# Ledger of designs, part 1: VHH binders against p80196

All scores and structures are predictions.

Target 1, 213 residues: p80196
Amino acid sequence: SQDFDFFYFVQQWPASYCDTRRSCCYPTTGKPDEDFSIHGLWPNYKDGKWPQNCDRESSLDESEFSDLISTMEKNWPSLACPSSDGLKFWSHEWLKHGTCSALNQHAYFQTALDFKTKSNLLQNLNNAGIKPRNGDYYGVESIKKAIEKGVGHTPFIECNVDSQGNHQLYQVYLCVDSSASKFIDCPIFPHGGKCGSKIEFPSFSTNDDHDEF
Below, numbering starts at 1 at the first letter of every chain, in headers, positions and changes, except where a header shows other numbers; antibody chains aren't numbered by Kabat.
F, E and O stand for the ipSAE by ESMFold2-Fast, ESMFold2 and OpenDDE, each averaged over both directions (binder to target, target to binder). V2 = 0.75 x the mean of E and O + 0.25 x the DockQ between their complexes.
Where letters were taken out, [cut] stands.

## First folded at step 1 (VHH; framework vhh_etentamig_d1)

Design e01
Fold by ESMFold2-Fast, scan of step 1:
Structure e01 (fold): chain B 213 residues (1-213), chain A 123 residues (1-123)
Amino acid sequence: as target 1 above (213 residues)
Amino acid sequence: EVQLLESGGGLVQPGGSLRLSCAASGFTFSSYAMSWVRQAPGKGPEWVSGISGSGGSTYYADSVKGRFTISRDNSKNTLYLQMNSLRAEDTAVYYCAKDYYDSSGYYEAFDIRGQGTLVTVSS
């Protein structure tokens, strides 16, 4: 049943995950594209809580979404160590969040892939002159306005820090209505990942997982 | 501006105990899960233990279960790690970390800001 108010649609910036003290492991398909990738599509309540693990008997069945695997490897890779094909990550997202979505597995993953295409974050940032480059900093409000101009709704920007202590763009949250049909204004923003007024938008390092300076 | 300051490390004999502290500022402490991570000489960071914002849930790496206890005092913005039955392999710099918002729980993303506190277990 549809026992939630909205979804967070969460995209991460892979270079910002990889340049932390924890570092990362590239997928078995190799280094990800320099683009946002899907973290998840998370049912949520307007009070800031969320449902989870709504059907423990609904295991991930690759045959239900085999036509999406190639697209998911590109747009929804796991950067967690050890290096993997992504199935454990997608299984985790399905079991914890997908089972609460009122969607079947194919529709759940297809919906997230569609919202990634529709949000077009990297191009919307580029259109505002906000480009990934090590050492370049942008105002958080400028990042929000660029995304709002392209998507029509204000995102939540989550920040992390690289191995040198530099604040950086880590994740972008957009909100989706409970029928998974359209972006909406977020009823409530997440409480995590506080940004400074200016943050780095890093690029991938060419020969390691850390920013080149 | 998030600030984390670790203390309480030192030299201890195998089988001994230490209590680490982390003083946190610059964020709403009770709203974030906190972790302890350690880095042994020549090795990458290893997650050790985590605690929910309320303190109601605690989690441990298999290597420390039954020996370490994580706790927090939200009124003092302080995180603790009680380490008992210490072993030579526990030798590391210990860092306090604010967890990033990750409601999926799949990624272990840590905000390590402090210089850490060195724990040396020798004999």
Scores: ipSAE 0.088, ipTM 0.519, lowest interface PAE 3.9, mean pLDDT 87

Design e02
Fold by ESMFold2-Fast, scan of step 1:
Parts: C-alpha cells; sequence; structure tokens
Structure e02 (fold): chain B 213 residues (1-213), chain A 124 residues (1-124)
C-alpha cells in the first residue's frame, strides 16, 4: 500500500556527471541535450527514511510504456558506461523506487516526464541570468531563489566535484505530494552533496565566443 | 542476493579511533565501487566516503577528509573505514553501500544496497 509521505523529484545536470574523474559514456542516441535530465522520482518518509524495492517480482516491461520511450531517451538518459539505451537505468529506478510509488509503470514514468516539463529548470535559471558556461560561478542562494521563483517551492541543490576539484551544480531536488499531483515544500531536505557559497554551472562545450581564431 | 554486513562500531572518546568492516556477498565485489554512508540520530543519511572497484581511487566528504581512510580487500570481499580523530558529530549508524547508478554523487540514495549498519558513539 501507499504508506510514504512525499516524493523527491530529482533532476541531474549531465555536464556535471560527465566532467568528474569517473567521466561518462553518451547514450546510444548520442550526446544528450544541454538541459537537465531526470534521475528519478523517489518515495520518501518525512522522518528522512525511505521505502525501496517494494515488489521484486515487478520487472520493467517495455511494452507497458512503449509510447514514452523516445521522450525518455531524451529526458531520462543513462550516462553510465558502457553506452546504453537507458533500459537498465529505468529498470533500476522502477525496481528500487517505482515499485513503492503506488503507480503503474506507465503512470510512474509519465509523471516524472510531466514534472520535468513543469519545473522547467533551465529556463527558470536562464531568466535569472544563470546560464551554463565553463568557468562561470553563481551563488547557491541565487540558484535556489531563481528556481523557487519559477516553481513556487525551495529546491535542494546537490553539488559534486569536477576532475580539477571545482564544486559545481550537479542535482536539483524538488518535492511532490504522495498522490504525485503537485510540487510541495519539502518536509525534510536531503543531506550530503554540500555546495560551496559559489558553484560552477558547466557546459558540455567550451565557451565558443572565441572560435573565430 | 546482495548482502552487506557491517561491524566494528562502539563507544569511543573524542579524539579516539575505530575501524569499521563490511563483509559483502552475492556479487563480484571487485567490479563495484563501494561507499560508507552514515545516519545520525534524528537526521537523514550522509555519504561519507567512496572507493573504486580496484581500490585505485578514493573520495571523501569534506567533513571527514584527513581523518577517515577508506580501503578494501577484494580477496576477502571486505570494505573498511579507518576513523581517526573522532568527534561528537561523527556519532551515527554507519552503513556499507554498493554502487548504484550515480555512485559518485555523494548522496546515499544512489546506492543499490545498504546493510544493517553499525553504531558509532563518540562521547566522553
Amino acid sequence: as target 1 above (213 residues)
Amino acid sequence: EVQLLESGGGLVQPGGSLRLSCAASGFTFSDYAMSWVRQAPGKGPEWVSGISGSGGSTYYADSVKGRFTISRDNSKNTLYLQMNSLRAEDTAVYYCAKEGYDFWSGYSDYFDYRGQGTLVTVSS
């Protein structure tokens, strides 16, 4: 049964996944768009605990969401090596988190795709003058404020570290009510992945303003 | 079936040391990065440290850098955390975790499996 309190809706910045010491592998569809992509939609408890693996018999069935595959390849790609079509990543998210959601597979994936569209993170950041570019740093509070202005709720910002040791915007967490209907204020913020006061918002490509030489 | 069993926790005074162990089974241990994650009473989980499958790369949360050392023995399927210069704020249940899809993110929700944990209490 549905006995969790809320969802974390987690989006990652692909360039920040790829520029770490681990590096990455592009999906079989090629280089992803310079946009946030879905990591997952995770049932959670307001005391900081979470359910997982709620039905180990419920394997991913591609036929149940075949109409979503193209959209998921764009918005929910796997950057893990080796290059893949994303099915293993979606299977992982379904088995660990989706089986706890009280949604069927189609509804679970459709819901995450809808929240990505609704959150519109990149545009909300761009509207505040916060744009991806290697070497540009922004205050974490400015990033939070820009997202809160657009979405109506304060996000949690997770940072990671690139191969040179620079702190950067890695993931954005928003909270969704237990019926998967709307964004809400997070009952509890995640821990870990701490940012410095200013963080980089990197791009896949170097700034092309100098490509005339 | 993936199984992880932590041990080595206990009561220690500030400035003391403990060594945690995690016995792993049910997967090819050397193929997977491993992490230590902790959860303090009344708080959410915090990623502490990670190590690559070969042991060639290690990563630490800023709060533990210089004090904790992660290591592994692939011949024994065992992960270790050497904790030195312990502080009251290190009091937590410590969990061993197998790599998930975003292991290097530094957040506990990226790990496929989490063991039962071992309690570390730092108190005078």
Scores: ipSAE 0.012, ipTM 0.248, lowest interface PAE 8.4, mean pLDDT 84

Design e06
Fold by ESMFold2-Fast, scan of step 1:
Structure e06 (fold): chain B 213 residues (1-213), chain A 122 residues (1-122)
Amino acid sequence: as target 1 above (213 residues)
Amino acid sequence: EVQLLESGGGLVQPGGSLRLSCAASGFTFSSYAMSWVRQAPGKGPEWVSGISGSGGYTYYADSVKGRFTISRDNSKNTLYLQMNSLRAEDTAVYYCAKDEGYSSGWYEFDYRGQGTLVTVSS
């Protein structure tokens, strides 16, 4: 029902969320897998603007997607403090972005889960020899090429900075057509969070239940 | 709990300057990245600029790069946007926005204030 041009499909690297100065809180299900997790599926316009909050009265209704909750806990966890079951994060994404998608709640969440499976980011990076490890740096162009080889489309790579000042892989943006059916070349890339030429692909610490320093 | 209060907007002629401020409360200001987002009449929101919690890293939309400067004073819990060489197309309500951590921090924002209107007109 909402008129827009495309979606950003956004995935984050949980270790890069957790190793910043603000740290993180693990979900109530415990430490997330060492894999990309969904941030969101965001309707967007070709001019770089976006719709948001398209139906403020449309609250998240768990009964509409109860069959997906276990899969969402694994693939779409909240790392925000305090520790939570993810419902607040999913409610935020639904209200802000999902209500603009022209999809119902079940279709919105199922579609994002399907695109995570299809993008297969970690395996596509591993196939190119790009593996998570603290202290290892990779060329941003190499990361983009590895993802493009597996997905068929060039991603946007967003970087952040860890508590020690190291630039690192934080989020990967892919673009999806307005019917939410397939990946497409991005009409426009995001304007912020750009990386330097080489960035760290960090892993979780084996002794890290949560970061307090 | 989180409150963001923008100020400093007004009417200005093309080529003029304005300095926007955002007073933040209800959270540890220095721990969060902050952004400025604007919304022109009848248009969707447009990300303008972002700054890291420490203030060490700044980013700008291509449309404002070289004209606008984002900064913060963590001792005063205040975010700033210095706007120079203003154009008619900069006319918008300007909002400051907090990054909750499940946001990308540049386009997506989890909370914003009431905004401050900037009108650039001759």
Scores: ipSAE 0.056, ipTM 0.458, lowest interface PAE 5.5, mean pLDDT 86

## First folded at step 5 (VHH; framework vhh_etentamig_d1)

Design s62
Fold by ESMFold2-Fast, scan of step 5:
Structure s62 (fold): chain B 213 residues (1-213), chain A 124 residues (1-124)
Amino acid sequence: as target 1 above (213 residues)
Amino acid sequence: EVQLLESGGGLVQPGGSLRLSCAASGFTFSSYAMSWVRQAPGKGPEWVSGISGSGGSTYYADSVKGRFTISRDNSKNTLYLQMNSLRAEDTAVYYCAKEYDSSGWYYPDAFDIRGQGTLVTVSS
């Protein structure tokens, strides 16, 4: 429906979630892949506001998307503590954002999974020589350019800070049209991130050119 | 400027109850999911409970399910945690935490927006 203007399609970098002061808990399926994972698909307005909780009586129904669960465990895991199977995270995303999407539950989750595949963020970054490795820093503009070259649209890059105070690549925002059919140029970017001019693209590995012991 | 002010902590006997409050200001309260996070003496912080912006969805750590109830009053910009059947292991400083911009539900990271916390001591 047309009750919103566009979607943010938000992907996170799991190592950057996990290396903060508050740390993380791996899913019950174990350590996530070294790849971007889905945070969500969020209806939004052009003025920077968003609809939320559009059908408070609509609960997550696992039977409506049982065929997607294995793929969601891989591509949309919860890293929040305590360790979990992801259902509460998906339930939150559905209730807050999915109910506003004009999609049913299966279509909502399938659509996000499809956009993850289409965006192919890690490969697009690797093609530009931007690879995850502890201690390696890249210009934010180079990251944006690499993604724009592969996807066709400029992303918004959100940074967070690791436990040592280093700015790092945390989330990548792409925009999707209101019919959930294609990537578009973002009508508006979210509030400016806290990125420095160069940011770390960390890995889960502690192996680098320096021994920390 | 975002501010979160926790209150309601105190000393209580095992099996007792406390109600914590968090007064929020400086942002559109109803647009953000909120969490309670606690830090026990000598331990790292742990997530306790979360609530969606509308209050329609609530989530709990296994250690507190059935004993704690999170709620919010969006008209008063206030988050609550009703704690029943308190145990010695619930002793901690309790913080309320705000979700980032429409980022969805996450355990708050190093840039959590939270106040000084409120101390809960369960002792007999």
Scores: ipSAE 0.012, ipTM 0.232, lowest interface PAE 8.8, mean pLDDT 83

